# Ledger of designs, part 13: VH-VL binders against L-cysteine S-thiosulfotransferase subunit SoxA (soxA)

Target 1, 259 residues: L-cysteine S-thiosulfotransferase subunit SoxA (soxA), of Chlorobaculum tepidum (q8kdm7)
Amino acid sequence: EVNYQALVDADVKAFQGFFRKEFPDVKLEDFGNGVYALDEDARKQWKEMEEFPPYELDVEAGKALFNKPFANGKSLASCFPNGGAVRGMYPYFDEKRKEVVTLEMAINECRVANGEKPYAWEKGDIARVSAYIASISRGQKVDVKVKSKAAYDAYMKGKKFFYAKRGQLNMSCSGCHMEYAGRHLRAEIISPALGHTTHFPVFRSKWGEIGTLHRRYAGCSNNIGAKPFAPQSEEYRDLEFFQTVMSNGLKYNGPASRK
Short names: E, the ipSAE of ESMFold2; O, the ipSAE of OpenDDE; V2, 0.75 times the mean of E and O plus 0.25 times the DockQ between their complexes.

## First folded at step 7 (VH-VL)

Design n20 (from n13 with light chain A50Y; framework fv_miptenalimab; at its last look DockQ between E and O 0.03; V2 from the best seeds 0.00; counts 0 for: pae E 6.2 > 2, placed apart)
Fold by ESMFold2, look of step 7:
Structure n20 (fold): chain C 259 residues (1-259), chain A 126 residues (1-126), chain B 107 residues (1-107)
Amino acid sequence: as target 1 above (259 residues)
Amino acid sequence: QVTLVESGGGVVQPGRSLRLSCAFSGFSLSTSGVGVGWIRQAPGKGLEWVAHIYWDDDKRYNPALKSRFTISRDNSKNTLYLQMNSLRAEDTAVYFCARGSPYYDFLSGWDAFDIWGQGTTVTVSS
Amino acid sequence: DIQMTQSPSFLSASVGDRVSITCKASQGISSYVAWYQQKPGKAPKLLIYYASTLQSGVPDRFSGSGSGTDFTLTISSLQPEDFATYYCQQLESYPLTFGQGTKLEIK
């Protein structure tokens, strides 16, 4: 039988090796900080912002939502172990369902299973709950397993997506976030792909609010003139799965603030 | 060992149709990341990519041929097909079946064609 | 479509010579280039992929270099079995396009 984990581990080594070579002065663990690992001035400004981070109120609202009773007397807290410190459990490939499960998917599945309406996907209360869970999960290790043919197929669909050129600008995730990582695009520095998923959800200055990873995927698609996939589509879940596997060995550090 | 064997070539008149087959062994098209395709070579000319199909049934075509050619597969028979309709004299070529490597090399957007069949000859002439 | 312009079209050389064949892409393709050898009446054989990575079983007298738009296949000391036609191929985007070929002939 194929050792799928060994194939994936080889990819992780090559992916992380690319960034270690391109950015030899950046510690591996610092890639979770995005552009703040690359730019001294941006890092100083970020440290000042972390005294009173813009997502602070979203985390507190997320805590309230996490513990708020449903009509049936249960809450989101009823669905998650470890008091909700579960960011390190997601995403994962569910062998029975034959699909990737994300944290946001699990939040809404808990609500629906308890007779509540799901949250809207990209922003608002789902991002606030996700931010709370991330905040109490800081330091949990990224350690996504790919042990079956079905899990590997999902991983490879995400990998193919990551490299595929799309949209009117004919651009790919890899083109921007590997080949042009660290370069300026408009007034922004393009962040390395390594560590992208460790710090979501993010409060972006451009959004004026907290938002999910899949909201960011849709925004990137729009920027290159491609029609976005639906939030929590198989395509975006497989992309999240692939990207998170590429960050194996890093630590979860969300929520974060970004430009 | 990995092998690909083409068949179904022959002499046909312009406007007719022909279906090529490629039987492969030593691997399965259902293997995640793998793809197989067709490349052709007219007499005395260079190589031209025709079409490719991935394990997830994603299909890509040379735009000049897309309206007339269809790639397909039968995983239970380990066989790749090329349906060629409305054949023209310029379609005269040796048609090779070839495998793209799995995406083990992380920096490749598409791995090169590492295993080729011996080809089957199609001649389109009155 | 990305066009690959291969030069020279024909190259005469002697056993033991060092030869180089170039390909130029019509736009940037990073390192997504493969090189193939084809002998008369035979299928192509992969020599090099990702611009410079040698395929398993290919002699180390073959090497590849370049990035962006300009790529080179080099044979450091020609052997009798190296007289063949050589093709480059870009793998950056569909349609996957080949160079026109370089026929390497004995002098």
Scores: ipSAE 0.137, ipTM 0.670, lowest interface PAE 6.2, mean pLDDT 89
Fold by OpenDDE, look of step 7:
Structure n20 (fold): chain C 259 residues (1-259), chain A 126 residues (1-126), chain B 107 residues (1-107)
Amino acid sequence: as target 1 above (259 residues)
Amino acid sequence: QVTLVESGGGVVQPGRSLRLSCAFSGFSLSTSGVGVGWIRQAPGKGLEWVAHIYWDDDKRYNPALKSRFTISRDNSKNTLYLQMNSLRAEDTAVYFCARGSPYYDFLSGWDAFDIWGQGTTVTVSS
Amino acid sequence: DIQMTQSPSFLSASVGDRVSITCKASQGISSYVAWYQQKPGKAPKLLIYYASTLQSGVPDRFSGSGSGTDFTLTISSLQPEDFATYYCQQLESYPLTFGQGTKLEIK
C-alpha cells in the first residue's frame, strides 16, 4: 500500500531544501515574507509600512462582516470554530466531495448555505473576511495533510500545474519562483515559491487594495500570457493545495502588504 | 544541443537481466523540474511508458514493470540507467530514453518528451 | 490508470487535406496532453504539448485543441512528410499512458 503522506513529505523536504540551498542565509520562517526576506532595503521599507499596514481597515471591515448577522440570524461566525481562527484549517482535501476546499470557498459556502449571496472571489468582502480570519490565525503552523489517493491526486495536479509551462512566454510557476527566485524580472525581485500561501490575502500596491491568492494566480497567468483560470477553479484550488503543502512547517502570517 | 544515446540492448534469454544506459548531454538532471524516462515500443506496437526519474531523484514506474525494472541515474556521468530483471518475451522492444516530464524547467523549454534517443533494441527469446 | 482512446487507428488522406485525430481520456486530465509524430525506424517527435502549445520547430499547420477529456490534433494541410504514425499522451497522472496510435497513410 502506498503511503501518500510519506511521498508528499519527501516532496516537501526536497522543495524546502532547494530554497534553503539557494538562500542559505534566510531562515525557513522568513520565506513567508517573500521578497522582503531577500532584500534588506525592501524589508526595511516593508517594516515601516507594517507599522500602519495598508490592510488594517480591511481587517476591521472583515471582522464586521464576519460577525454581521445573516437574514436568518446566523453569521459567518456561526460556520467556523475557534472564533474564526481557522486559516490553518485550509486548504484541505474533502474526502467526501473529492475536492480541495479553500478558505474563501468555505466562506462563500457558509453564506450560500445561509441564504446569502456569495462574495466575489478575488477582491472586496471576500478578501476582507479572509484578511480578518488570517489576522486572528497568525502564528498557526501550516500543516496540510495528504493521506489518501484522492488527496494525492489533487496534490499532484497542483504540483503539475506549478511546474507546467504555460502561456505565450511558455513559463511555469517554478520557472520564475524557483529558478529565478531572488533575481530581477521586469525590475522586480522574484519571490521564492516557498511560503507563497502563508501571507494571503495581501494588499498589493499594484492593486491599491486587498486581494486573494487566486487573484494573484490570475495575475501571474496574465504575466506569462496565459489565460487565467476562474477563481476557485479546480486548477487554482489544486495549485493552492500543492503550494500550501510545500510550505508545511511555516507559520501563517497574513494578511500582508506586498508590492 | 540536447542529445540522448541509448546503449546496452541485445538478445537475451528469458529470465536473464540486462542493463540499459542512456548517455545524455546538453542538460542536467539536477536542474529543477527536469525528468528523464524510458519508453519502450514492442515491434509493430505503440508506445509504453516504463519509468521516470526526476531531478530530485523521485522515481516513477509503470506498475506492471516496477517489480522487475529499476531506473537510476549517475549525474556525474550524465547517464540514465534501466536495470531490467527477469526478462520476458513480452519485454522485447525498442527502448527509448527521453527527456520529458509533467514538470518543466525554465531553461529546457519542454513540457513533455521533447528529446528522444535513437533507441536500443532488446530481444528476449529462447 | 487513465486510458487514452485514440481515433481513428488508421487514416488515409491526400496531400493538402485537412485531417484531425482525436484522443479521448477516460477521465478529466485538464490540458496535460502531448502529441507525437513517429516515422518508421525513428523515435517519436514531439509536436504539441499542454494540449495546444506548438513545440518549437514544428510547422504551424499542426495544432492541438481540447481540454478535459477530448483532445484533437489537426493538420491543416497535409504535406508529404506528414504521413506517419501519431500518438497522444496524457501527463495528468501516473502511469503515463499513450493512445494506441493513428497511422496516417497516403491515399
Scores: ipSAE 0.020, ipTM 0.599, lowest interface PAE 5.4, mean pLDDT 91
ESMFold2 (binder alone), look of step 7: mean pLDDT 89; pTM 0.931

Design n21 (from n13 with heavy chain L107W; framework fv_miptenalimab; at its last look DockQ between E and O 0.01; V2 from the best seeds 0.00; counts 0 for: pae O 12.1 > 2, placed apart)
Fold by OpenDDE, look of step 7:
Structure n21 (fold): chain C 259 residues (1-259), chain A 126 residues (1-126), chain B 107 residues (1-107)
Amino acid sequence: as target 1 above (259 residues)
Amino acid sequence: QVTLVESGGGVVQPGRSLRLSCAFSGFSLSTSGVGVGWIRQAPGKGLEWVAHIYWDDDKRYNPALKSRFTISRDNSKNTLYLQMNSLRAEDTAVYFCARGSPYYDFWSGWDAFDIWGQGTTVTVSS
Amino acid sequence: DIQMTQSPSFLSASVGDRVSITCKASQGISSYVAWYQQKPGKAPKLLIYAASTLQSGVPDRFSGSGSGTDFTLTISSLQPEDFATYYCQQLESYPLTFGQGTKLEIK
């Protein structure tokens, strides 16, 4: 009998081991801070910014949206346990549906189930609600389980995506975020892949607003000259699933500010 | 300055109930990532984790004590409680409350206890 | 449950000595280990978290190492105020568990 969890645990060990080797002076937990774990000056500036984070208003707006009554009298708060502090519950593999369920997916599914229109993906209200949930979930441990064959298959699809070369530049996620981690691409330091999913949604200075992980995935695709997949596509959900598993043991620390 | 002060300890007979309180200052349990817990120490023995409660009201218990002990909070009073029922002689201990700090704020010791009260003594004796 | 086996239970040493206390977890717990110091009649004091990170205000003669199952607390040069009982703790999963303690005494 195949122990799928053991297989995944081995992958996690190897993945995290890679980054520990590459960045021996960076604590495992600090990888959730992205490039700010690698550059002291950038970290200092980031810390100062985080005293009055640019996403603060989005979190407040998200809170309002989270508690806003639907037409039927319920709200998003009605759909989630623990007062909405559920970031750590996502993503997960739904054994009944045989698919990865993300936080943003769950948010819109709640809305639709209650007769409301789904939020647009990637930015706007979906990101604000996600930001609020992330904010009240800070400190939760990343602990995504992969125990079934079906879950493992989804995991492996995500893994395949992560390592597959794509686009005009013929680059993979790993090609940048592992092989070139900590190195400069143009004027920016490439973030290590470890911890990528712990701090979303993010307020990017480049965006001038808050956005979701899948928005970032799309951006990365564009960067390498590959056609982006749709937000919440199976491809991106599986990718999120894989990357989050790789960050098992880290702490959720979203929302966050990024360049 | 973060402080925790336990109270409510005393001498009780087996089978009785007792509620401990932990008044804390310098932080709020409503702050995301914050947690506080109880750890006890029998006379001359080691440390035993009892229960923990987080900002989102998530509660964790020592399985051996879950049926008799209940952890709760009052954010308006910045107070942590431990309701102990059906007390036994083996529950005799100093009961400490302690803070587990969130990581995202670069605080030390997520679920490690970085600040402790001085403890309150519970003696269960016939 | 994860058991933390601490050794030795008792340790005698002199001022200036280098001493090490070990803790073995019953299963892999990455770096989710903390170390505490406790003096008689006092609450425990956090020394090390995340296996090797020194708590603020703790002298740098204290250090922690290890990952996986084997962890070590080291005092590079023992000072008079260091004679106390030390405990390791795992933070990997609930229930949280402590080692049985190591009493460090004056030789």
Scores: ipSAE 0.007, ipTM 0.477, lowest interface PAE 12.1, mean pLDDT 92
Fold by ESMFold2, look of step 7:
Structure n21 (fold): chain C 259 residues (1-259), chain A 126 residues (1-126), chain B 107 residues (1-107)
Amino acid sequence: as target 1 above (259 residues)
Amino acid sequence: QVTLVESGGGVVQPGRSLRLSCAFSGFSLSTSGVGVGWIRQAPGKGLEWVAHIYWDDDKRYNPALKSRFTISRDNSKNTLYLQMNSLRAEDTAVYFCARGSPYYDFWSGWDAFDIWGQGTTVTVSS
Amino acid sequence: DIQMTQSPSFLSASVGDRVSITCKASQGISSYVAWYQQKPGKAPKLLIYAASTLQSGVPDRFSGSGSGTDFTLTISSLQPEDFATYYCQQLESYPLTFGQGTKLEIK
């Protein structure tokens, strides 16, 4: 019998080893802070911003939405254990459904199962609820399991996506966020891929609002001249799964602010 | 342990069709991450990539050949196929099947064609 | 499409010689290069991938170097079994392309 977890653990070791070699002065735990782990001046500015973070009101609104009764008297709190401190449980591969389940997917499934309309993807109330859940989940370890052939297939589809070149610029996630990590692209420093998913949802200055990981994926696709996939598509769910597995051993630290 | 065996070559007239097969042993075409493909070599010439298929049925083609050639597989027979239509004299070559991923991946052993078959000869002549 | 140009097209050398074969890409391909050996009437054999990583079972007299557009395959001390045709291949983008080959002959 194939030991899929061992295959994945070897990939994680190699992936994280690449970044430890390229950035030997950066502690593994600090990769969840993206560019702020690489640049002292950016980190100082970020720490000042964290005194009054731009996502503060979104977390408060998310808490209200999480506890707001549905028409049937239940709430989002009825669907999630640990009082909603569940960021560390997502994404996961659901063996019965044979698919990756994300936190955002689970939020909307709870709503629909209770007779409520789903939230729109990418931004708005889905991102506010996700921000609240992330805020009460800070410090939970990333520990995504890949224990079956079906889970490994989803992982490998995400891996293939991450390394595949696409769009008019013929670029890949790995080309930018591994090979060119720490270099400048226009006015931005390219963040390392390690720890990318630990801090979502993010309030981005560019967006002027909080948004989800899959909104970021769509934005990256547009920037390289590739047609974005739909939010919560199999492609983006498998990519999130792969990226989060690559961060196994780090801590969830969302929500965050980014440029 | 890993072997690839091509078959289906022969002499055909221009405009005709031919289907090549490649039987694999020692690994499965359904294994996640596996890619297999076709490379050809005209007499006295170099190597030319033809097409590639991944375990998830993602297919890639040499754009010069895509209108006439189709890659496919049958996982139950562990067999790769190349359907070649509207054959021309310049399609005369030895056709190899090979395992590997045609895109570079820092962390996989599939970043080049690591195992090749011995090839099957296609001759297109009147 | 990315063109791969090998130099020289053919090379005569003696057993024990050190030889180098170069491959130039028409645009930057980072380290996404493989090298293959092919003997007459036989299939190609992978020697090196990722520009410099030796494939399992390949003798350590083979080495690869280079990045960007210029790549080199080196055989440090030729053996009788090394007389063959050598190809480079880029793996940067589709369509995948090979160099035209370098025939290494015994002198």
Scores: ipSAE 0.145, ipTM 0.685, lowest interface PAE 6.3, mean pLDDT 88
ESMFold2 (binder alone), look of step 7: mean pLDDT 89; pTM 0.930

Design u30 (framework fv_teclistamab; at its last look DockQ between E and O 0.23; V2 from the best seeds 0.00; counts 0 for: pae E 12.4 > 2)
Fold by OpenDDE, look of step 7:
Structure u30 (fold): chain C 259 residues (1-259), chain A 122 residues (1-122), chain B 108 residues (1-108)
Amino acid sequence: as target 1 above (259 residues)
Amino acid sequence: QLQLQESGPGLVKPSETLSLTCTVSGGSISSRWYYWGWIRQPPGKGLEWIGSIYYSGYTYYNPSLKSRVTISVDTSKNQFSLKLSSVTAADTAVYYCARTPYYRSSGFFDYWGQGTLVTVSS
Amino acid sequence: SYVLTQPPSVSVAPGQTARITCGGNNIGSESVHWYQQPPGQAPVVVVYYDSDRPSGIPERFSGSNSGNTATLTISRVEAGDEAVYYCQVWDSYSKHYVFGGGTKLTVL
């Protein structure tokens, strides 16, 4: 009998080992801070910004949305345990549905189940609610399990996506975020892939607003001249699943500010 | 309020192509949240899934019918359609169009049309 | 292909509890949905994802799923509950929506 968890654990060890070797002065727990863990000047500026984080109002708005009654009298708060501090529960592989379930997916599923219209996936209210949940979940340890063959298959699809070259530039996620991690590309420092999923949703200065991980995935696709997949597509959910697994042991620290 | 309505000929001759259209109102078919499907029910028998389509045109078909089935979507008209070729008496059934929530999920059918009877007869 | 097996008919007296079973190989590992189809009408979902209930469906309707059997339970059965009930799953391996054969519930 194949121990799928053992296979995945070995991958995680190798993946994290790569980054520890490349960045020996960076503590494992700091990789969740992205480029700010690598560049001292950027880190200083970031810390100043964090005194008055640009996502603060979004978190408050998210809290209001989380507790806002649906037409049937329930709310998002009725769908989630632990007062909504459930960031660490996602993503997970649903053995019955045979698919990866993300936090944003769960939020909209709750709304739809209660007769409400789902949020748009990339920005707006979905990001605000996600931001609130992330904020009250800070410090939770990333601990995504892959136990079944079906879960492993989803994991492997995400892994394949991460390493596959795509687009006009013929680049993979790994091609940038592993091979060029810490290097400048088009005047921007490329973030290490390790820890990518710990700090979403993010307020990006480029966006001028808060957005979800899948919005960022789409942006990356565009950057390399590849057609983006739909948010919450199987492809992006599997990618999120894989990347989150690779960050096992790190702590959630969203929402966050990024360039 | 979302409504689905089947339309098309109620009588088709053997070997011809059955053609139906589902018109969606009260909601957009161009939603990333839902699939749109066809289910049929022969008189006095159970339900059989025919196929489903995403607004992008991506389709799933029942393997037993795949060779004869074509489902299409027209986002400009907020409609999706079914074509079943080479029909026989065995294709006589009430045909339902229905919606499936959840993007690429193991979903169910939450909204149904009232169904339309299609009889295959010479 | 995945097969769902239902009894052809179940009879129950008013006020009593009806149980409709849906059998399938390791069905407990699948998400099961249930539909009610009154005579001459389209099906309506009454239980989804094993045990969840849509808004507007009475609490008398409940579902369970474990092992090789899913069960729809209708407590305090009323005359209006007389219908054909179908279970349904999505087989992710064959990418196929599968329905049971249906169970006719007769209220005596």
Scores: ipSAE 0.034, ipTM 0.612, lowest interface PAE 5.3, mean pLDDT 93
Fold by ESMFold2, look of step 7:
Structure u30 (fold): chain C 259 residues (1-259), chain A 122 residues (1-122), chain B 108 residues (1-108)
Amino acid sequence: as target 1 above (259 residues)
Amino acid sequence: QLQLQESGPGLVKPSETLSLTCTVSGGSISSRWYYWGWIRQPPGKGLEWIGSIYYSGYTYYNPSLKSRVTISVDTSKNQFSLKLSSVTAADTAVYYCARTPYYRSSGFFDYWGQGTLVTVSS
Amino acid sequence: SYVLTQPPSVSVAPGQTARITCGGNNIGSESVHWYQQPPGQAPVVVVYYDSDRPSGIPERFSGSNSGNTATLTISRVEAGDEAVYYCQVWDSYSKHYVFGGGTKLTVL
């Protein structure tokens, strides 16, 4: 009988060990803060920004959307336990459906199940609702389980994606976010891959708005000359699953501001 | 009400390119909730998935056909299309377009066109 | 590539139960969908995600999936159930949709 969780836990130990060696002065918990864990001046600016964060209105709009009645009298609040503080429940592998379920997927499944049109992916109202849920879930533990062969297969597809070189620049997620983590690449400090998924959705200054993790994945694909996959595709859901498993033991800390 | 309708030449010569269009009516191809696919069925035989497309242009293809197939989408016309190059008699089939109501993984095809027979012959 | 195996035909008397199998290595780790195709018509999904039914499909259509075998069960078979039935999965290793070869249900 294969213990898939033990195989994954060994991978997590190796992955986090790599970053502990590369960044011995960064506490494990600080990796969720991205570049702000690596650069003192950026961290000071970030602390000032958090007094009036750019996503503040998005969180308030997300709260309103979360509680807005559907035509049938229910709301998004009707679908989620714990008052909507559920960021720590996602992503997970659904053993009946044999697929990874993300928070954004669950939001739109709630809407469709109640006769409502799904939100557009990547940005807008989906990101605002996701931001609200993240804001009330801060401090929840990252603890993604991989207990079946089907879950392990999804994990391995995400892992393969993360390490595979793509696009005209022949780059991988690992090449940038492990090997070049902390270095300047095209006038940006490259954040470590550890802790990437804990702080989404993000308000990026480059976007001028809040956006989802899968929007960032599409943007990174474009930056290296690779064709993006569809939002909530198997590829991006499995990538999120793998990345989040690699952050097991950290705390969810979204939404966040980024450049 | 959602309807899918295949159209294109019913006869194609060997070595040429088979070209079909699926017109979607009663719904939008630009929906973020659906993939749009092509499936074929040789006379008296089973079903074979050819490929699927998301309205952004993202595609997935059957590995056995991948080198010969191109699927594209035209959101302004609410259509998607199939091109299959270098056809032989083995490509004679009824061609269906269909919709997948969830993301492609673990998905099923909930709406089908009526199908169009394409014959490959000299 | 992944292969789904169905018996070519099944014959059942009216009012009896038909069982149509779909065999595949570790198919229990896949979500299995079932289609009914009457002669000269497009397929219609009758069961999805192993055991769920679309709106308008009667409860006498049911499905199960475990180990190496998925099964479509049609209880109280009627003459109108006569069709070819296909199973279908997403093969996660080869990244494509796979159909079984089809099973002709004949109502005696």
Scores: ipSAE 0.006, ipTM 0.514, lowest interface PAE 12.4, mean pLDDT 88
ESMFold2 (binder alone), look of step 7: mean pLDDT 92; pTM 0.942

